# Ledger of designs, part 4: VH-VL binders against Sensor protein CitS (citS)

Target 1, 196 residues: Sensor protein CitS (citS), of Halalkalibacterium halodurans (q9rc53r339to534)
Amino acid sequence: AQTHEFSNKLNTISGFLQLGKIDEAVDFIQKERKIQQEWIHFFIERVNDPTVSAVLLGKISQAQELGIDVDIDPSSQLLTPLQERQQELLVTMIGNLLENAFDALLASGIENKKIYISFTDMGDDFIFEVEDNGPGIPPQLMESIFEEGFSTKEGTHRGFGLALVKKAVHELGGAIFLEEGELGGACFVLTIPKHE

## First folded at step 14 (VH-VL; from n5 with heavy chain S103T)

Design p5
Fold by ESMFold2, look of step 14:
Structure p5 (fold): chain C 196 residues (1-196), chain A 121 residues (1-121), chain B 113 residues (1-113)
Amino acid sequence: as target 1 above (196 residues)
Amino acid sequence: EVQLVQSGAEVKKPGESLRISCKGSGYTFTSYWMHWVRQATGQGLEWMGNIIPIFGKANFDEKFKNRVTITADKSTSTAYMELSSLRSEDTAVYYCARGRKYTGLYLFDYWGQGTTVTVSS
Amino acid sequence: EIVLTQSPATLSLSPGERATLSCKSSQSVLYSSNNKNYLTWYQQKPGQAPRLLIYWASTRESGVPSRFSGSGSGTDFTFTISSLEAEDAATYYCQQYYDTPPTFGQGTKVEIK
């Protein structure tokens, strides 16, 4: 999705230039470059796994394309080396949790869409949290959201992502829960033991 | 409405252990990190560790990691902090404090009333 | 770890006067990714727990009187009480929550004459 995202950014720059808005084009280019640079510095300092960094960077870029503001708690850290299987499954879990947050926010009428992420490896577990300011999940659906095929969209759509997350976290000996969030939407928290 | 109520003051001797409770009410206890912060006379405020109650998983400042145990009981909405091998420098007021989420994990928006602990040789 | 240095150690002022407190950080607490300063101010009255007043350097917590404000960015921060009231006698602490462990300044004691 780099090609599609990059093409959209080029079209925006071209649009400003075609309208004779040179200052706006320059500002857009500088903002995009600064945002990438700021996130890269965060990941170099706080995340020791290049695959997890790449997935998070990609999702941040996707969120910006969708008009979603992503914050990662600045105290977050993932400095402990991941086992190969932990890395593979963690990437799957992070990706699917963020895609579900995107879907919930896009289906809502909420202006000022936000996602909050935190993670830590300070203790014996890796702990991740993903929260959005969307509509949340009704209590009667809480058990169902992890079932294969669950979806709140009508039609032929598959809700497969949260089932994959639950399977992945179980394989790693961890757990995932849905909590109340500060932002008023869904808040998923997961834990993975560093050692089995 | 949000309230953190701690156990009462304690007087201890060096080498003993300390166990302080912190009961949370007026919010969903399992949804927020609970932190422990102490305040010694002349040393200011010092973060000791925290716990995420839904999983019962705790983190500790390196200074305390071999002496401190932090637990939570979801059924009573109560967090506990135990500090072992007490020394006179452990004399302090011990606070539990609730962290936020989006606003910041280490932003402490509600504090317990504090538990005064005196360690006398 | 990030060290916070507060000054002055003590302020002694009359009711109605303006109090200005400084907090200097050994490292920037400005998070460039969201452009927020992860710096908080607490009030602690004698015998009481700290009370959150200001977060993100300048955002007032709900229910905090408007006479309390914060400003600054990066490494230099200021807390202001625009018109002191007798009940404002307390020690004021800054705290960073940008990096672990979270750390506190040593406090500025505000006394009302």
Scores: ipSAE 0.851, ipTM 0.926, lowest interface PAE 0.7, mean pLDDT 89
Fold by ESMFold2, look of step 15:
Structure p5 (fold): chain C 196 residues (1-196), chain A 121 residues (1-121), chain B 113 residues (1-113)
Amino acid sequence: as target 1 above (196 residues)
Amino acid sequence: EVQLVQSGAEVKKPGESLRISCKGSGYTFTSYWMHWVRQATGQGLEWMGNIIPIFGKANFDEKFKNRVTITADKSTSTAYMELSSLRSEDTAVYYCARGRKYTGLYLFDYWGQGTTVTVSS
Amino acid sequence: EIVLTQSPATLSLSPGERATLSCKSSQSVLYSSNNKNYLTWYQQKPGQAPRLLIYWASTRESGVPSRFSGSGSGTDFTFTISSLEAEDAATYYCQQYYDTPPTFGQGTKVEIK
């Protein structure tokens, strides 16, 4: 996932340069550098896994391009070493939860789009929360959102992301729930045992 | 209308254990972390641990890790804190407190009334 | 752990006076990603639980009177009661929620003469 995001950014810069849009290329580079500088302290201190760090930074950059403000609770930590399979599935789950939040916010009329993320490994489990300030999930759909092919949006993405999250979390022996959030939108919380 | 109501005061001897309840009402109990904070006479406030009630998963400050157990009963919207192997320095008022989310997981916006625990020989 | 040091230990003031309380943090609690300070002020009256007054260093909690305010950034924070009222007699605590474990200052007791 990091490789595709990095390649897309390089292609964007190259496209601006090939079209002679030097100021646009410089602006793009400066915005990406600002994001890295704002977040470097957090990721150096709080997230020991470079793959998870890269995925989160990539999603923060994507959110900025979409006009979405992302906060990660400063007390978040992921310091416990991840097994290879845990890492693979965790980045898939994080990525899909964030893409779901992006899609919900972009389909809404909300001006001040926000996503809040928290995570901890202080106990025996990894625990993640992803919350948005979008419209939330209608009550009649709450049990259906994890089914393959479920979608309430237009486009070619047909809602496989939450089904993948459910499958991944259960493979790791964990659970996922939809909660009320402080921001008024959807709040997904998941837990994954550290050890099988 | 958020209310956190704790069980009553206790007097204990060293080596015993205590169990304090905290019932939450006026909000969705399972959607917010519940924290435990104590205040000894002449000492400041001290965070002990928390629980995410939807999963029943708890975290602890390292100093309490071998003596504290935190649980939650979703059906009664009640969190519990147990502290074992009591010592006289465990004499304190024990509070439950609700954390927020976006504004901060460790921002305590509502507190229980407190449970006074006295540990004496 | 982040250590919070409050001063003074005690303030004795008359009604209508301005109370100024200091909280100094051993490490910055300014979060560069959102430019917010993760510092909170609580009021605790005798025999009562703490009451949240200020979060993010300067944002008043809903229902808190406007005479209470907070300021500062990074490691140095100030809490002010602009015109002291008799009911403001209490101990005031700062607390950081930037890092775990969350930690509290030792308090400043405000007394009414």
Scores: ipSAE 0.850, ipTM 0.932, lowest interface PAE 0.6, mean pLDDT 90
Fold by ESMFold2 at other seeds, look of step 15:
Structure p5 (fold): chain C 196 residues (1-196), chain A 121 residues (1-121), chain B 113 residues (1-113)
Amino acid sequence: as target 1 above (196 residues)
Amino acid sequence: EVQLVQSGAEVKKPGESLRISCKGSGYTFTSYWMHWVRQATGQGLEWMGNIIPIFGKANFDEKFKNRVTITADKSTSTAYMELSSLRSEDTAVYYCARGRKYTGLYLFDYWGQGTTVTVSS
Amino acid sequence: EIVLTQSPATLSLSPGERATLSCKSSQSVLYSSNNKNYLTWYQQKPGQAPRLLIYWASTRESGVPSRFSGSGSGTDFTFTISSLEAEDAATYYCQQYYDTPPTFGQGTKVEIK
C-alpha cells in the first residue's frame, strides 16, 4: 500500500498550495524527506530484505499521515536471508497486523496513538511483535479474532486480515499469540522458524 | 509485586554442566522476555541470551551460542539456563532479568537475586 | 558491539555531597526516530542484584528518589546523586540497549566516608 500513502502525501501538499499556504507546504515536504531518510538508514543497517523494508517504510509513512506515532525498537534486526515463501508471507503478516492496529486506533478516539514494533533473528526463529495503545481485545474475543469473516460490534470491516495472518504463520510452521501489552492495547507476537 | 527467584549457589568442576532456574511471579510470565546476565568476580555485567516464554524461543549472544540452552516452562512460570562444558572462567554470579516492551526489549526492570556458581578443579 | 566506559572507577564522598559519574559510549545511542537515548543506569549494592534507576538517559524509574538523575546525549552521559545518603553506597553501572548485544559499563563504585 505504498502507492496509496504516496498519493495521500501528494494530495496534502496540493491542498496546502491550493489554500495558499506555501510555508506549510514547504515545511511538510522537508519534514517528510527528513523522516524518510532516518528510517531508510535504520532499515539499511538492520533489515537485509528490501521487500520487508519497503512494507515497513510504507506503513510508517501511512501511520504518520494518520497521526499515529510508530516506534521500532532500535535493537531490532532481520539480517538472516528470507526464503522466497517466507518473504511473501511475512509481508502479508506485517501488513495485516499493522492495518489491524491502525483500524483499532482510529476507531478508539485516543489522541496519542502509538504503535510499537520489534523483531529479532538472533536465534532459530524470526520473532515479531506489534503493539498498540488502543482499546485492546477483550478476553471473550481472543479465540474469534483469527476467524475468517470476524468483525467487531464497532463496525470493523477488515474481517479477513487476522485470519490471513494466522494462515500464513501456520503455513511457515510458526505461531501467533495475543499478549498483554505494555501500552494497554493489543500486542501480537509471532514466531517463524528459519528452517522448516 | 514482581519477583524473580533463582535456584541456589552451586560448585562445579570443569567440563560439567549447570542448570539455573528463575521463577517469575506477580506478573504475566509469558508476556515479557526473560534475559540471562552474568557477572564474574570483580567484573561488569555480560548479557548471555533471552527467551520469549509464550513460544519457548530463545536467542543467544554468539560467544555462548554453542554452550548455552535457555528454556521456559509456562505452567510453572519458570525459565532455565543451562551452560555446558564449564571452565574456570565461567565462575560468576548468574542473574535472570525481565525485559520490557515499548520502553525497551533490553531494558532490565526486575532482576533475580543471583546464583553464585564456582567452577574449580 | 558498543563499548561503555565509566569514570571515575571509585568515588569516595561524605554524606550530603554531590556525586557525579560519567559514562561514555563508543558510538551514539541516540535513536533519531524518537529522539531518545537508549541508556540506563543501575545501582548494585554489595551482595545484591542491580536495580534500575534511570532509563532513556534521564527518566527516573517509578519509586526512585529524586536525588538520582541522569543527563547527556549521544555518546556522553552523566549520572548525578544530588545529596549523597549512606544507603547510596553502591556500584553504579550504565547500560546501552540501543543495539545488540546490550552492553554495560565496568561500573563506578561510590563509597561513603
Scores: ipSAE 0.842, ipTM 0.923, lowest interface PAE 0.7, mean pLDDT 89
Fold by ESMFold2, fold request of step 17:
Structure p5 (fold): chain C 196 residues (1-196), chain A 121 residues (1-121), chain B 113 residues (1-113)
Amino acid sequence: as target 1 above (196 residues)
Amino acid sequence: EVQLVQSGAEVKKPGESLRISCKGSGYTFTSYWMHWVRQATGQGLEWMGNIIPIFGKANFDEKFKNRVTITADKSTSTAYMELSSLRSEDTAVYYCARGRKYTGLYLFDYWGQGTTVTVSS
Amino acid sequence: EIVLTQSPATLSLSPGERATLSCKSSQSVLYSSNNKNYLTWYQQKPGQAPRLLIYWASTRESGVPSRFSGSGSGTDFTFTISSLEAEDAATYYCQQYYDTPPTFGQGTKVEIK
């Protein structure tokens, strides 16, 4: 994921240079450095797991390339050490939830695409929420969205990502649920016990 | 319209426990964190903890961790806060408050009417 | 832990006057990722629960009269009532929600002469 992020940025810089647009190339490089610096400060303070930090930073960069504004609640924290299996499955869950949000937003035609993330480890569980301002999930589909190969009448989407999230969260002894969101789209919330 | 209705005032002795209910209506109870905040007479407000009702998982400020229990009953849309081993310093008005999401998890947009608790011997 | 200091402690004014309240934070509550200040103002009338007035430092909650406004950034914030009405007699609290635990200022009591 970081290699795709890096390649896309290199292609953009190369394009500006090939067109003789030196000032634009410099501006792009400086903006990318500022974005990373702002998020690195957040992750240093709030997240003690470098793998989770790297995945989130990569997804934020990917979202920017897609024109999607990602925000993480400033009160979020993940300071409790993760066991190796928790880390592996959490990365899978975060990645798939965000990819599903990207897909929903890109298909929606909404201009101000937004994703909101929050997480906490203050209690006995890790709790994560991911919300978008996309079309949401109709109530009649809520029980079906976690099944492999889920498809809707208005789409041809093959849904393996949410099934993987459900398997991962259940392996860790947790649960996942779809809530009403403040942004009007889908809002997924999950919980994982710190100690199984 | 969103409403949070709390149980009535209580008078307690040191060493006893209190238990306050907070019933939410006019919104989907399981979709929002519920918070507990207290206010001693003539003092500022102090966050105590919260709960995510869909999972029944609670968090606590470290100051209260060993004395506070927070639960929720999804079927009645009611959150509960219990504070044990009461002291005179626990005399306060206790509020439940609903948190938001995108706007902020610790932004409290609706508050219960408050429950006055007096701890005296 | 973020400490919020409000001033003045008490403000005694006549109806129609402009009330100006200050809230200062021990550290910045400006979140660089979205350029929003995670600071809120509440009104608490005697015997009542707090009421949300302003969030993100300057955004009015729905149903809040336009005479209430907020401004400021980083560590310095101001709350203003442009033309004081009798019903505005209350204690006003700022609160940060940038970091846990959320914390409140000690309040500014606004009295009507």
Scores: ipSAE 0.854, ipTM 0.927, lowest interface PAE 0.7, mean pLDDT 89

Design p5
Fold by ESMFold2 at other seeds, fold request of step 17:
Structure p5 (fold): chain C 196 residues (1-196), chain A 121 residues (1-121), chain B 113 residues (1-113)
Amino acid sequence: as target 1 above (196 residues)
Amino acid sequence: EVQLVQSGAEVKKPGESLRISCKGSGYTFTSYWMHWVRQATGQGLEWMGNIIPIFGKANFDEKFKNRVTITADKSTSTAYMELSSLRSEDTAVYYCARGRKYTGLYLFDYWGQGTTVTVSS
Amino acid sequence: EIVLTQSPATLSLSPGERATLSCKSSQSVLYSSNNKNYLTWYQQKPGQAPRLLIYWASTRESGVPSRFSGSGSGTDFTFTISSLEAEDAATYYCQQYYDTPPTFGQGTKVEIK
């Protein structure tokens, strides 16, 4: 995913240069450099786990390419060391929740696509929230969205993302819920005990 | 329509415990963090801690850690704050306040009416 | 912990005058990742709870009159009431929500002469 996004950004720069749009190429490079530096600074200060940082940074970069604005609450922190299995499953859960939000937003006609993320380890649990401004989830689907094979996405892909999240969170002794969000779309919250 | 209704004023003695309730209505109680903020008479505001009600997980300011307990009852849409080993400097108005999400977890958009607590000998 | 210092402590003005309140932060509350300042202004009348007026330093909460405005960035913030009305007599607090714990200024009391 990272290699594909990097190649796309290089293609964009090359395209501007091939068309003689030098100012546009320079503007694109400077914007990308600034965005990456600001997020790297946030992750160095607020997130001790390098793998979680890399996943989040990669998803932010992917969102930028997709025209999706990602916002992480500035009070977020993940400074407590993760156990190996916690790290593995948390990365899976974060990745699948964000991909679900990307898919929902891209399938919608919403012009100003937004995702909001927050997380904290201030208490006895790790707590994560992921919210989008997409179409949300109808009440009649609330129980079925976590079932294996559920998806509204077309094509050859099967709907395993949210089922994997539910299984991962339960393996870690946590819970996941769908909440009302401020942005009007879906808002998933999960908790994971720090210690078993 | 969003309302946060707190329990009534209390007079306490040093060494006693305080327990204040905050009932939320007009919104989905379990979808938003609930915060506790206090204000000594004629003074500024001070954050004490919060809770995410769907999980019942609480966080506390270091100043109050070991004296404060925050809980929530999802079935009654009510949060509780308990402060133990009361001292005269705990005399204050205690507020519950709802946090937002996208706009900010520590942005307080609705407040309870406040509970006046007097700690006197 | 981020310390917020408000000035003046008390501001006594006549109806129709402009009130200007200052809030200075010991650390920047500008979140460079989204270019938003995580600073809020509240109004508190005697015997009442605080009321949210301004968030992100300059965005008015829904239903807040346009005479209330906020400006500034980083560490220096200003709250303005463009034409004072009698009902604006209150204490005004700034609050940062950039970092935990959230912290408040000590308030500026606005009095109508």
Scores: ipSAE 0.842, ipTM 0.923, lowest interface PAE 0.7, mean pLDDT 89
Fold by ESMFold2, fold request of step 17:
Structure p5 (fold): chain C 196 residues (1-196), chain A 121 residues (1-121), chain B 113 residues (1-113)
Amino acid sequence: as target 1 above (196 residues)
Amino acid sequence: EVQLVQSGAEVKKPGESLRISCKGSGYTFTSYWMHWVRQATGQGLEWMGNIIPIFGKANFDEKFKNRVTITADKSTSTAYMELSSLRSEDTAVYYCARGRKYTGLYLFDYWGQGTTVTVSS
Amino acid sequence: EIVLTQSPATLSLSPGERATLSCKSSQSVLYSSNNKNYLTWYQQKPGQAPRLLIYWASTRESGVPSRFSGSGSGTDFTFTISSLEAEDAATYYCQQYYDTPPTFGQGTKVEIK
């Protein structure tokens, strides 16, 4: 799905160039670069791990292609070095949480799709929060959404991905919960001890 | 109505510790970070630390890291802040404050009434 | 950490006058990724906790009278009370929430003559 929007942007640029509209092609390219530069500046300042930065930047680009507005709390920071296994599993958890949010928003029909992300390493744990303005998860299902059986019951990658997140968090000695969010959708929060 | 109700005023001697409670009601206590902010008489406001109540994990401003403990009891919807090795400079009004999420983790939308702490010999 | 400097220290005005308060930040609090300024204004009356008035530099909190407004971007911010009322006598604080730790200005005391 990511390659389709990228191809559309390339086709737009090619179209401008084939019609001899050089200034329009340049303007389009500059707009796309400006958005990417603003996010790169954030990650240079707030996130010291290049792999986590790359995953988040990639997901932001994917969200843009899907018409989803992603906001990361500016006070977020991930400055503590990650061990190799922490990095691998954190990438998996972030990726799956964001894919779950994308799926929920796309299925919802909501016009103004939003995702909010925050993270901090100020204390003894890494703490991450991912919230969307989608339909949310019924309270009666909150405990079951992380179980493999729940994923089998629905037969969707959303439920399967959450089971993977719970396994990854457990391997790192952490925990994950579903909270109420300010945006009205699902709000997942997780914690991972720095030293395990 | 969201309310944060703090424990009453305290008078302390240098070297003692204090413990202030903050009970939240009218909202889901575990879904919001709780912050502690203090204000010395006639002076500005100073953030001390916070806690994410669902996990009981706390963060502290560097200047308080060795003296402050922040905890939460989910079953009573109550956060606690303890400050040890008190000095006269710790004389202040101590507030708990609720942070938001999307609009900002450090945007304080509801405040406790404040707890006046006087540290004197 | 980000230092906020407020001016003037005290502002003494009559009812109906316009109050203009300044808050200057030691570094930008404009978050280019979403084009929002992470700057808040609080009102604190004697013996009371602060009350949130303005967030994102210019967005009024629900239930805040329209005579209160905020403007500015980056490092230079202004808070305005368009027509001062007696109940507006208070100390007003700006606060940034762009970076940790969050920090506050030292306040501007608004007095009604």
Scores: ipSAE 0.850, ipTM 0.925, lowest interface PAE 0.7, mean pLDDT 89
Fold by ESMFold2 at other seeds, fold request of step 17:
Structure p5 (fold): chain C 196 residues (1-196), chain A 121 residues (1-121), chain B 113 residues (1-113)
Amino acid sequence: as target 1 above (196 residues)
Amino acid sequence: EVQLVQSGAEVKKPGESLRISCKGSGYTFTSYWMHWVRQATGQGLEWMGNIIPIFGKANFDEKFKNRVTITADKSTSTAYMELSSLRSEDTAVYYCARGRKYTGLYLFDYWGQGTTVTVSS
Amino acid sequence: EIVLTQSPATLSLSPGERATLSCKSSQSVLYSSNNKNYLTWYQQKPGQAPRLLIYWASTRESGVPSRFSGSGSGTDFTFTISSLEAEDAATYYCQQYYDTPPTFGQGTKVEIK
């Protein structure tokens, strides 16, 4: 995931340069450096898995491009080694939960878009929370949001992200729920046992 | 509006177990971590552990891990803390406290009234 | 584990005076990603639970009077009551929530002469 993320960033810079957009290339590089500098100490100290770190950093960079402010609770930690399958499915779950939050915020027209993330491995489970300050999810849709093909977007667009998250969490023996959050939008919480 | 109501004061003997309840109201109980913090007479506050009620998964500070059990009953919006193998040093006021989310998981915005526990023979 | 040291232990003042309390942390609680200090101040009156006053070192909780304020960064923090009132007699605790376990200072008791 690190190699693909790095290659995509290089392609973006190259694209700007090939189009003669030098100021845009410089701006992209400076934004990426700022994100890395702000987050390097957190990820070195709090997240042992380099693939999870790369996915989170990539999503933070993407959020910045979209005008979305992302915070991770400083007490978060993921220091317990992940099994190969746990890692694969966890990055899928994190990626899809964050993409869901991005989509909800962008569709909402909300000013000052925010996402808050927390996670811990202090107990017998890995526990993750992702909340946004978007419109939230109406109670009548709570069960439907995890079904394959569910989407509130019109047209040919179909959503598979939350269905993939539910499938992945259940494969690992965990659970996922939608809760109320402090930010007033959607708040997804999930658990994964460290040992099945 | 948000209120945390704890069970009443207790007097215990060394070796016994303590069980304190904390009923939350005025908010969605399952949406926030519940924490347990104690305060011995004339001493500071000490975090003991917490629980995420929607899953019933608890965490404990290492100092208490072998003696503390934390549970929650979603149907009654009540969290419980049990401390076993009591010693006189466990004499304290025990608080439940609600954690926030965005502003901080370990930021305690509402506290129960406290449960005074005395351990003596 | 982050240790918080408060001073003075007791502060005796008259109504209208300015109270200044110190909290020093054994490690920085400044979070570089958002440039916020994860340091909180609580008020505890006799026989009561702590009450949240200040979070992120300097942000007042809703409903807290403006005479209460917090400042500082990194490892050194100050809590101020600009004009002391009789109802402010209490013990004040700082708490860090930057790292687990969360930890508290031993408190500063503010007394009204």
Scores: ipSAE 0.852, ipTM 0.930, lowest interface PAE 0.7, mean pLDDT 90
Fold by ESMFold2 at other seeds, look of step 14:
Structure p5 (fold): chain C 196 residues (1-196), chain A 121 residues (1-121), chain B 113 residues (1-113)
Amino acid sequence: as target 1 above (196 residues)
Amino acid sequence: EVQLVQSGAEVKKPGESLRISCKGSGYTFTSYWMHWVRQATGQGLEWMGNIIPIFGKANFDEKFKNRVTITADKSTSTAYMELSSLRSEDTAVYYCARGRKYTGLYLFDYWGQGTTVTVSS
Amino acid sequence: EIVLTQSPATLSLSPGERATLSCKSSQSVLYSSNNKNYLTWYQQKPGQAPRLLIYWASTRESGVPSRFSGSGSGTDFTFTISSLEAEDAATYYCQQYYDTPPTFGQGTKVEIK
C-alpha cells in the first residue's frame, strides 16, 4: 500500500543527490524520519490493532507525499480488540474515506490542504471522524454520494468508494453520516457497535 | 449566536438522582460533541462525559461510569445528563459545554450557564 | 491522568499592571506530530461559566482582547495580561486536551486593587 509513496520519496532523494544537493537530501531524510518516528510512537500508545495502525501510517505517508497535512486528534484511541470482520471492514472504510478526502483536496486547488481524523472506543461503540478542508458536498448530492457508481472523477475507479463504506458500516450494524465540519469541507462520522 | 441553556437549580437528598437538560441553539446541534463538566465548591473543574448527538452514543469518565447517563434528543436540540445514587460530594455546579473538532475534541468553546445542584440531608 | 498545577493561587494587582500566571503539567502536552501544545486558558468571573481565551497554548480565540496572551511549551506554560483592566478580575484556569480525561488546573484568582 506504500509502494507508490516510497518510490516517490526515493525519487526525491535521488534527485537531490543527482543534482549535487547533499545538504538538501540529508534535510529531507531527517524530516521524513522524524515524522515517521513520531507517528509510530503515537500508534504504539493509542492503537492496539496492527492492521489498522499500518493502514493509517500508510495513508499518512501518502498524504505527506501529496502535500496534505494530516492531524489525528491526540486524544484518539482504539485500544479495544477488533473482531476479524470488524478489522477487515474498518480497514476498507478508513482507506476509502481517506482516498475520497485526498481526491477532493487534490481536485480543489485549495492551498494548505488538511485532513483531520479522530476516533474513540471509550463507550460501547467505535466512533470515527474524517474531515477535510476541501470544497465539501453540496446539499443536492447528500444522498447520492453513497450510491454505487457515484463519482465526480472520470474513469472507473473511485465510483464505488463511499458506497463500499456505507455497505461495510451497515454490515457491522453501524451508521455513517455527513456532518458540518470545522474546516469547511466534508466531515464523515461513523459508528460501529463493539458487540453485535 | 451559539447558546447553551440549562435547566434550573436543584436540591437533592443522598441516594436520589438528578437530571439536567442543555438546549443548544445557533449552530448545528448534531455536528458537535456535547460535554458535561462539573465544578464543586472550592475545587476545580472535572469532565464527566460526552455524547455525539447524531448517533446518541455517549462516553463517560471511569469515575462516573456506573452512575451517569447522557442522552440527546435531536428533534429538540437538547442533551441530558442524569446522575444517580447522589452523595454529598456531588454538590456542584454542572455545565454542558460544546467541543470542537480540528481545534480539539476536548476544547470547550461554548458553555451553558450552569446548574447548581445541592445534595444534603 | 495529567495533573495541571497553577501558581500563584491569588494575584492582587493594580489597574495597568502586568499579570503573569503559571501552569505546569505533570506530562508533556506537546503533540510532536503537529508540534502543537494542547493547552487552553479560560476566564471565569463569579457566577458565570468559563470563557475560552486561548487554545494551543498561544492562539487567542476570536473576539478576545489582545492584552491576553499565552506562551510556553511541553510542561511549562505562562498566561499574561499585559495591562490589567477592572473587568479582568476573575479566576483563570488552564486545561489540557491532549489526553483523556481532559483536566484543569485549580485556578489562579486575579484581583484588582
Scores: ipSAE 0.851, ipTM 0.925, lowest interface PAE 0.7, mean pLDDT 89

